# VHH binders against Glutamate 5-kinase (proB), part 36

Target 1, 356 residues: Glutamate 5-kinase (proB), of Aquifex aeolicus (o67209)
Amino acid sequence: MRIVFKIGSNLLETDEGDIDLSFLSKLAEGIKKLHSFGDKVLIVSSGAVLSGAKKLGIKEKPKDLTLKQALASVGQSYLMHLYDTIFSNYGLKVGQVLLTKDVFSKEKEERFKNAKSTLEKLLELGVVPVINENDAVAVEELVFGDNDFLAVYVSFMVNADLLVIFSSAGGLKDDKDRIIPVVEDIEKVFKYVRGTGTSFGTGGMRSKLEATRLATTLNIPVIITSKEENILDLRNLKTKGTLFKPSKRKLRNALKVIATLEEPKGIIVVDRGAQEALKAGKSLLPAGVVSVQGNFKRGDVVSIQNEEGLIIGKGKVNFSSEEIEKIKGLKTSEVRKLLNTTKDEVIHRDNMVIFL
Below, E stands for the ipSAE of ESMFold2; O stands for the ipSAE of OpenDDE; V2 stands for 0.75 times the mean of E and O plus 0.25 times the DockQ between their complexes.

## First folded at step 24 (VHH; framework vhh_7d4b_2)

Design m5 (from k2 with T28D V100T A102L; at its last look DockQ between E and O 0.61; V2 from the best seeds 0.00; counts 0 for: pae E 3.9 > 2)
Fold by OpenDDE, look of step 24:
Structure m5 (fold): chain B 356 residues (1-356), chain A 123 residues (1-123)
Amino acid sequence: as target 1 above (356 residues)
Amino acid sequence: QVQLVESGGGVVQPGRSLRLSCAASGFDFDDYAMGWYRQAPGKQRELVASISGSGGSTNYADSVKGRFTISRDNSKNTMYLQMNSLKPEDTAVYYCARGTYLRYAGYTYYDYWGQGTQVTVSS
């Protein structure tokens, strides 16, 4: 079993502002046990900037990008020192892997392959990879934004069997502030974080759910739990937190690539009818298209958005953005006449990933 | 804790200008895209304007394009919305929101919101 642990910066810090060494020790102990079962473990870690600030005794939050980058450099080194020191006490070896968003690009396949190969080799060697964003050199265009998503991408890269996200919340809570133990359909629980009207859920949990949705779409189960969790129990998908089951839909590898490595070149907005059709496993027809954004060609990958602004899927288009603009809202018979085409679908179901 | 506090709302006459401010705290402000939403009575919440973390990229709704300007001062952890040539149709509660760009989806989602500030444009 391959397991990815995502550790946020807030979990690494104690209320007193120190690094939570007890948690790291617990993690190491748990991982040692997992290794005894033949499991492979990867850690996605945050908190480089924070750690750097602490190391240098800087109390003020850095506002300057260069300072942030410098602090990330110092902090990452410090964090790895802690990981190495603590994990060594348990006979574990760690390796550092710093990634940027551009590593996860279909167009730059070599970067992806190299990163994957490195992680695979580390696992082969019995090393625990500690992955973080390369903040020291990251520019806005290369930032993941949240390590929750980095964890999902890493999980995808190494074909993880389980993603565990540690959270101070301990799990997803319902409207009665009770932890939901199992989620089979993630869309049914978004109501607890999206809020209605002017009330919105906690941003942190929303981000986690968004990442979780992507992971489950990729057929990776996700557990959101607290630091108090028994690490060994996670192997059996037992948790005091929330288990998110993978999607029942099996995605082909090609669709997984579309979901993760393909940056959309545009957005197609669809109406409610189309949304329902897509949920039902149907293709996207011109009649269901409300609007098009971006400039893209036939064969490009685009995002599918509903009228509420929610991204509901991705897929390869059979028509260019210009063509779609012309045929949006039209019936099949009209489309055929207008474009002199035999194609009926804007996006064929076989080339589409639905996140709903 | 993440906090977004809007200010600058009020009652103005058509054609006048108003400047909204959003004070952010509790997170690395410059790492996040930010946006302004508005919600009129009986209408759905809509994105008015967005700005990237660095401030290098901005987007506007068609209805406000050319009239509104979104900006940010990362040294002050503050985002602004300059609203010129205000119309009655601009009457709404305006919300500041923190955004995160999702590469895989090609869009920005917003996870934290302020309490909002009322803007009323009336004769």
Scores: ipSAE 0.187, ipTM 0.566, lowest interface PAE 2.7, mean pLDDT 90
Fold by ESMFold2, look of step 24:
Structure m5 (fold): chain B 356 residues (1-356), chain A 123 residues (1-123)
Amino acid sequence: as target 1 above (356 residues)
Amino acid sequence: QVQLVESGGGVVQPGRSLRLSCAASGFDFDDYAMGWYRQAPGKQRELVASISGSGGSTNYADSVKGRFTISRDNSKNTMYLQMNSLKPEDTAVYYCARGTYLRYAGYTYYDYWGQGTQVTVSS
């Protein structure tokens, strides 16, 4: 089985602020055992800026982008040294892979394929790839945050069987502060991380749930757990944390690409009736469209948003943004007359991914 | 702990200007989109303006385009909203918000909020 472990910056630290060598050793020992079962393991790791700051004796959090990039450069070297040194004690080999966000773009398809081929060759050679964002040269306005989305994209790229996200929270907690052991429908648990004011202290759990939603839509199970986890149990989907089951909607690959690699050119807001129809597997009709945002052409990918502002799906449009503005809310006969067309659907069901 | 502290609100006459500031701490400010929301009495919070992490992209609600300007100074971890030609309907509590852009979905969600600063445009 192919397993991706995501390790955030805060989990690379002890309570005293030092790099947590004990956790790295525990992880290495667990991975050695997983390898003995024929499993393949990849690590998505952050902490380059943190590691650089520690190496240079900088105690304050860097505020300047250029300084952060310099610290990431210093820290990535140190971080990989620690992975290599610790993992070598268990006979494991590591390989550094630094990715920019544009690797995960349909526009740059060859970059995606090259990265995928490299990762697959590393796994064939028995190497544990350690993947991080290339922070030293990142100039795009994309935010990976704690690398949760990078871990999802890597999991998609390598067809992972499981994504494990290590979190100081140890899992998703319900309104009674208890770890939820299994989540079958992730949309039903967003209520535990939505909020404002003093109740929000999950350390970015909202971001982890957004990333998990994407992963489970791609049919990848996710575990969110703590450092206290038994690494070997994870291959059997046994966890002290939370297991998020994959979506029951099996997606064909073209829809997975739409869900992940195709950045939307705009947003179509739909009413509740349309939301229910889409959930039932029906196409998006003009009558269900409330508003259109952005400027896009026929064939472009757009996001589908409900009236509450949540993204509920993505798909390719049959009409431009200008055409949809003219026909929104209209009946099929009115659409055909106004646009002189035989197409009825704004987005055909076969070109649509639903996250609900 | 993430903190967002708004300042610069007040009572002004229609047609006048105010400048709001949001001081941010507890996170890597440059990594996040930021936004100004407002909530008038009895209404839902609405996005007024947003700005990308670098400051290179901005968006505005139609009701404020041409009158309001959002900006940020990443060296000072501060976001600003210059509000010109204020109208009575601009009366609201204005909130600073931190956003995370979801590339796969093409939108930003906001997960942390300031306590707000009151802007009152009285006639």
Scores: ipSAE 0.285, ipTM 0.640, lowest interface PAE 3.9, mean pLDDT 84
ESMFold2 (binder alone), look of step 24: mean pLDDT 87; pTM 0.871

## First folded at step 25 (VHH; framework vhh_7d4b_2)

Design j1 (from k2 with Y112H; at its last fold request DockQ between E and O 0.64; V2 from the best seeds 0.00; counts 0 for: pae E 3.3 > 2)
Fold by ESMFold2, look of step 25:
Structure j1 (fold): chain B 356 residues (1-356), chain A 123 residues (1-123)
Amino acid sequence: as target 1 above (356 residues)
Amino acid sequence: QVQLVESGGGVVQPGRSLRLSCAASGFTFDDYAMGWYRQAPGKQRELVASISGSGGSTNYADSVKGRFTISRDNSKNTMYLQMNSLKPEDTAVYYCARGVYARYAGYTYYDHWGQGTQVTVSS
C-alpha cells in the first residue's frame, strides 16, 4: 500500500521548543517496518522555517515574508540533514522534493507529470520522498499554508491508499472534547470546526478538515492522529485518532482532475432543494440557482456553494456567468425561450463533483 | 501562538466615522488573507470585509459597500477597517479574522478570530 504521512511544524517541535528527534526516530522505525510489508511511504513535511529559526537562534516567528523565505532556506537544509541522519539509522534512504503551487495546475500539465514521475521513481528505488513547499522561492500572493493541502495534492499525484495527518489535537473532537474514532460523512462533523453563526471556529483543525474533505472526495481515506500513534496499526486503518472513510461516490479520474487541478473561475450559490438534488446525483438546473459570483465562460469550472456559505461541489458550466444571471430561478421552458437553446442544465451531473 | 487584537471601537453618533485596527502576531502576517466579521445581538456573525495577503484584492458585504474600507500594512502586521457614514444598523461586536485560501474551492475560510471590539452607533 502507498501511504502519505503529513507532519506539521508544531508537531515537529518538543514541548521544550527543540526539534522532536524522538518522534522522527519513531517514525523512521515504523516506516522501516512498513517497508518490510512492501508498503511505499512518502512524507509531506513542514518545519523548514522552524528548523531555520532554531539553527540561527531566533526564538520568534518571522515577521515578514522575506525573513520567512530566508529561514526556510537555512532550515530546509538542516531539516533534511536530520531526516537523512535519523532515517539512515534504520537503513532508510530519503529524497528531498520541493514543490510550488504551479505544479498542481491544469495549465502546467507537464510540471505535474514531471513531479509525479520523480516521486514514482523515488518509490521504485525504495526511497522515502520528503516533500515540502519550496518556501524559499514562493513569491505568490497566496501560498499553501501549513501543507495540509500539499499532502492531499501529493496523495492524489501518487494515487495514495492512505493519508495520515499528524496533529497535536490527536484527532477530531466532538463538543465534549472526545476523539471521534470514525467519520463516515465528513459534512456531518464540520459543525465542530466551522465557526459559523454565533460560534468561533477552531484553528488548525478547520484547515485539516477542509483538506480531508478533498482527500475523501478523491476516494482516499484519511487518518488524523497524534505523535502517540502506533505507526504499524495505520496500514490496517486502525488508529487512536480519527479515521475519515473515503467517499462512497466512486470518482472517475476526469472528475478528480476537476476537483484538484482546475481552479474555479467563479461561484454559483444554490438553494436547499438544489443541494439535495445534487447529493442525489442530479444535474444543476437554473431553477435552483440563487446567485452567481465571478466572470466565467461556457465550459469553465466553477464552485457550487450552499446558502450557508459552504462549498459543496465543483463542475463545468454550460452557460456563461452572464447567461446564468439571466436564467437563474427560471423554469426549463422559460430558459429555452429566453436563450433559444436545447440545453437545460447549468452543470450536467457527468461534469460535476460533489463534496457532500 | 496566533494572536489577533482589535482596537478602535466605541460609541459614536450616526453619520460619524470610526477606524478599527487589528494587531496580528504569532504568524507570518503576509501569508494570510484577513477579514472583519461583525455580530449584532442575537444575530449570526457575518463577514463585513476581506483582504488578500498582499492587499491587492478586497471584498465587501453589500450593506457596507461604499462606506467601509479594509486595508492592511504588512510592515506593521496590522489590518484596518475605516467605517464612514455609520448607521445604527452597524452596531455590533467587530472581530478580526485570519483567512486561509482554499485554492481547490476558490474561496477563503477563517481559522482564527480576535476577542472583538464593540461598535455602538446611537444618538
Scores: ipSAE 0.439, ipTM 0.702, lowest interface PAE 2.3, mean pLDDT 85
Fold by OpenDDE, fold request of step 26:
Structure j1 (fold): chain B 356 residues (1-356), chain A 123 residues (1-123)
Amino acid sequence: as target 1 above (356 residues)
Amino acid sequence: QVQLVESGGGVVQPGRSLRLSCAASGFTFDDYAMGWYRQAPGKQRELVASISGSGGSTNYADSVKGRFTISRDNSKNTMYLQMNSLKPEDTAVYYCARGVYARYAGYTYYDHWGQGTQVTVSS
């Protein structure tokens, strides 16, 4: 099986502020065992900027983008040194692959193919790929949680059988602060991180759940667990943390592409009725559209948002943003008359991915 | 530690105005989009308004469009919600929320919330 391990920056550091070499050793040992079973393992790492800052003795949090980029460069080099050093003790070889968002673009298919080919070749060679964001050249601001999604996208790229996200929380916790062992419907557990009632979730867990939702939609099971996890048990989806089961709905490859490689050009907000209809497998009709954000054309992919601000899906639109603005809330008969079109749906079900 | 502290809530008569403030700390404020949510009794929490990190773009729920204005002062790490022409249906607990742009996924989700401030509109 193919397994992707996502390691956050906070897990690479000890309470004393040093790199957790013990955890890296444990990881290496575990991976060695997995290799003995014929498994392939990829690591999505993090913490380059922080590692760079430490290496250079910079104590202040960098605010400047250029400084962050420079620190990422230094930090990534340092991290790879550690990975290489520790993993070599276990007879493992590592390879670095730095990725950016543009690698995951339908319009730039060659980049995706090249990255995939590189990863596949590394796996063929028995090398453990260590993937990280190429922050040194990234234009976008470094934000928390990006590597969670990166891990999902990498999992998609290599057709991973399992994504494992290590967390200091050890798993998703319920309202009684108990780890939920199995989640079949991820939507039902968002309440534990959405700040319902008197308890507000942590930003870190929210990020993980957002990414996990995408992964499970892509039919990839996800485990969120702690550094104390028995890595070998993961082969059997046994965990001390939380197992998120993949969606029961098998997603077509074309829709996987929409879900991952298509940049949303806008947002369509839908009402509760529409949300339920979409969940039931229906197309998005103009009557269910509450508002439109962004400027997009026919054929573009957009995000679907409910009134609570939750992204519930993604799909290819049949109408432009301007057209949708005109037809929002209208009945089908009115839409046909107004736009002189044979199309009745804003987004056809066949071109839509629902995360709920 | 990320902290969001709302203030400015209270009891007002219909047609009056309130200005809510959200003081943010524990993170680089201008790197994050921000938003206001509200939850009325017996109703689901709803996104009221959102603002980009730079403040250059804003969005509003239809129910508050033209009446509410979201803004931010990044030099003060503070977000505001100017609420004009208040209606009884605006009665709710208003929450400040931090928005995270998922660069790979291409959308913003909200990952941290304040404790909320009560707004009551009654005659």
Scores: ipSAE 0.714, ipTM 0.857, lowest interface PAE 0.6, mean pLDDT 92
ESMFold2 (binder alone), look of step 25: mean pLDDT 88; pTM 0.888
OpenDDE, look of step 25: ipSAE 0.053; ipTM 0.505
ESMFold2, fold request of step 26: ipSAE 0.333, 0.365, 0.394; ipTM 0.640, 0.661, 0.713
ESMFold2 (binder alone), fold request of step 26: mean pLDDT 88, 88, 88; pTM 0.883, 0.888, 0.884
OpenDDE, fold request of step 26: ipSAE 0.400, 0.460; ipTM 0.697, 0.735

Design j2 (from k2 with Y32H; at its last read DockQ between E and O 0.32; V2 from the best seeds 0.00; counts 0 for: pae E 2.4 > 2)
Fold by OpenDDE, fold request of step 26:
Structure j2 (fold): chain B 356 residues (1-356), chain A 123 residues (1-123)
Amino acid sequence: as target 1 above (356 residues)
Amino acid sequence: QVQLVESGGGVVQPGRSLRLSCAASGFTFDDHAMGWYRQAPGKQRELVASISGSGGSTNYADSVKGRFTISRDNSKNTMYLQMNSLKPEDTAVYYCARGVYARYAGYTYYDYWGQGTQVTVSS
């Protein structure tokens, strides 16, 4: 079994602001046990910038990109020192792998392959890969994220059997503040994080759910749990937190690529009727398109958004953004006449991934 | 703690204008795209407008395009929605929302919402 552990920045810190070495020790002990069963474990870490800031005594949140990058460098070094030191106590070896978004691009397949090969080799060697964002060289606005999506993408890269996201929340909570033990359909639980900041889930949980939705779509089960979790139980998908079951729909590899490695070049907003049709496995028709955002060409991949602003899918378009603007809301017969085309669908079902 | 506080709502006649404000606190404002949602009685919540962190990019629902303008002042941690030529169908509770760009996934989702401000357009 291949398991990816995602550790957020907040979990690496104690209430006193120090690194939670006890948790790292627990993690190491658990991983050692998992290794005894022949399991392979990867860690997706976070909090490099924060760790760097602490190390250097910087109290203010860095705004400058260069400063963030520098802090990430310092912080990552420090984090790896801790991982190495603690894990060594349990006879475990760790390796660092720093990734950027560009590694997960269809256009740069070599980078993806190289990263994958490195991770596979580390696993072969019995080393625990510790993965983090390469913030030191990242050009994009370093949004202090918890690397939830990175964890999903890593899980995809190594064909993980399970993604475990540690959270201070301990799991997804319902409207009564109870942990939901099992989620079969992730769409049904988004309501628990869609509300006002005071009455509904935290932004952090929303992020986790967004990432989890992708993971389950990719047929990867996800567990969101606390630091109090029994790591060995996770092997059997037993958790004190929330188990998100993988989608019942087996996603073919081509669609997995669309879901992960294809950068969306725009957004198509669809109406409720279209959303339901898409959920039922139908193609996206012009009549169901409400609006289009971005500038893209035929064959490009775009995100599909509902009227509530929720991304519900991703797919390759048969029409350009300009064409879609012209044909949105039209019937098939009208579209054919207007564009002199034989294509009836904006996105064909075979080229589309629905996250719902 | 992330806070979003809407203001500027009220009752107006058709054709009139309102300007909504959203005061943000508890996070780095310019690092986040922001959006306005609205929910009319008996209808689902809908995204009305969005604006990038820098303010350089904006998007609008077709229903409000040409009438509404979303803007932001990052120095004041405030987002605005200028609503012109208001129609009865614009009647709704308007919500401010914080956007988060999913770096790897390549899209923005919204994770925090304000309490909302009521806008009523009636004769």
Scores: ipSAE 0.774, ipTM 0.889, lowest interface PAE 0.6, mean pLDDT 92
Fold by ESMFold2, fold request of step 26:
Structure j2 (fold): chain B 356 residues (1-356), chain A 123 residues (1-123)
Amino acid sequence: as target 1 above (356 residues)
Amino acid sequence: QVQLVESGGGVVQPGRSLRLSCAASGFTFDDHAMGWYRQAPGKQRELVASISGSGGSTNYADSVKGRFTISRDNSKNTMYLQMNSLKPEDTAVYYCARGVYARYAGYTYYDYWGQGTQVTVSS
């Protein structure tokens, strides 16, 4: 099976703030065992900025983008040295892969195919790819939780069978602070991370749930667990943390592309009735549209948002943003007259992905 | 830790205005989109306005377009909601929310909410 492990900056640290070499050794030992079963393993790792700051004696968290990029350059070299050295003790070979967000763009399909082919070849060679963003050439802000999404996009790229996200929380906790062992419907558990924003812990899990929701929509199971996990158990989907089951709806590849590689050009807000119809597999009709945000053209991909502000899907629109403003709330016959068209769906069900 | 503190709510007559403020601390304010939510009795929370980290992009629910204006002052770590021509249906608890732009997925989600401030529009 193909397993992607995601390791975040804070999990990589000990209580003293040093890189947790003991955890890296445990992970390497576990991966060695997974390899003996014929499994393939990839790692999505952050921590380059942190490692660079330590090497240069910078104690405060950097705010400047250029400084962050410089620190990431210094730290990435050190992190790969650690991965290579520690993994070599277990007979594992590592390969550094630095990606940029635009690799995951439909408009730059050649870059996606090239990155995918490189990762597949590394796996064929028995190498463990260690993936991070190429921060030195990124011109966009680096955001908390962004690496969780990178792990999902890598998992999609390599057709991963499992994504494992390590978290200090050890899993998703309910309102009684108990680990939820299995989640079948991720929509029902968002309530545990949507409360009053007085805790850093809830914000960190919120980003993991957002990324997990995308992964499960792509039919990839996700485990969120702690450093104390038994790595070998994970191949059996057995965890001390939380298992998020993949969506029962098998998603066609064209819809996976819409969900991942096609950047939304705007937002359509839908009412509750439309949300329920979309969950049932129906097309989005003008009557269900509450508002339109952004400027987009016929055929563009947009995000679908409910009135609570939750992004619940993506799809290709049959009408421009201006046309949708004119037809929202109208009946089919009125739409056809106003726009001189035979189409009456804002987004056809065959061109729509619902994350609920 | 992240703190979002709303102020400026109260009881007002229809047609009047209020200005809500949200004081933010515990994070780099400029790096985050922000939003105003409201929740009327017996209703679900709804997003009524949002603003990008730089302040260059704003969005409004249709029910408040032309009446409400969201703004931010990044030097003061404060977001505002100017609410003009208030109507009884604007009665709700108003919440400040911090947004996170999921760069790879291309959308914003909201991860922290304030305690809220009550706005009541009644004659």
Scores: ipSAE 0.533, ipTM 0.782, lowest interface PAE 2.4, mean pLDDT 87
ESMFold2, look of step 25: ipSAE 0.491; ipTM 0.739
ESMFold2 (binder alone), look of step 25: mean pLDDT 87; pTM 0.872
OpenDDE, look of step 25: ipSAE 0.463; ipTM 0.738
ESMFold2, fold request of step 26: ipSAE 0.446, 0.525; ipTM 0.711, 0.760
ESMFold2 (binder alone), fold request of step 26: mean pLDDT 87, 87, 87; pTM 0.869, 0.865, 0.869
OpenDDE, fold request of step 26: ipSAE 0.618, 0.771; ipTM 0.829, 0.888
ESMFold2, last read: ipSAE 0.434, 0.394, 0.443; ipTM 0.707, 0.682, 0.711
ESMFold2 (binder alone), last read: mean pLDDT 87, 87, 87; pTM 0.867, 0.870, 0.866
OpenDDE, last read: ipSAE 0.760, 0.639, 0.774; ipTM 0.879, 0.835, 0.886

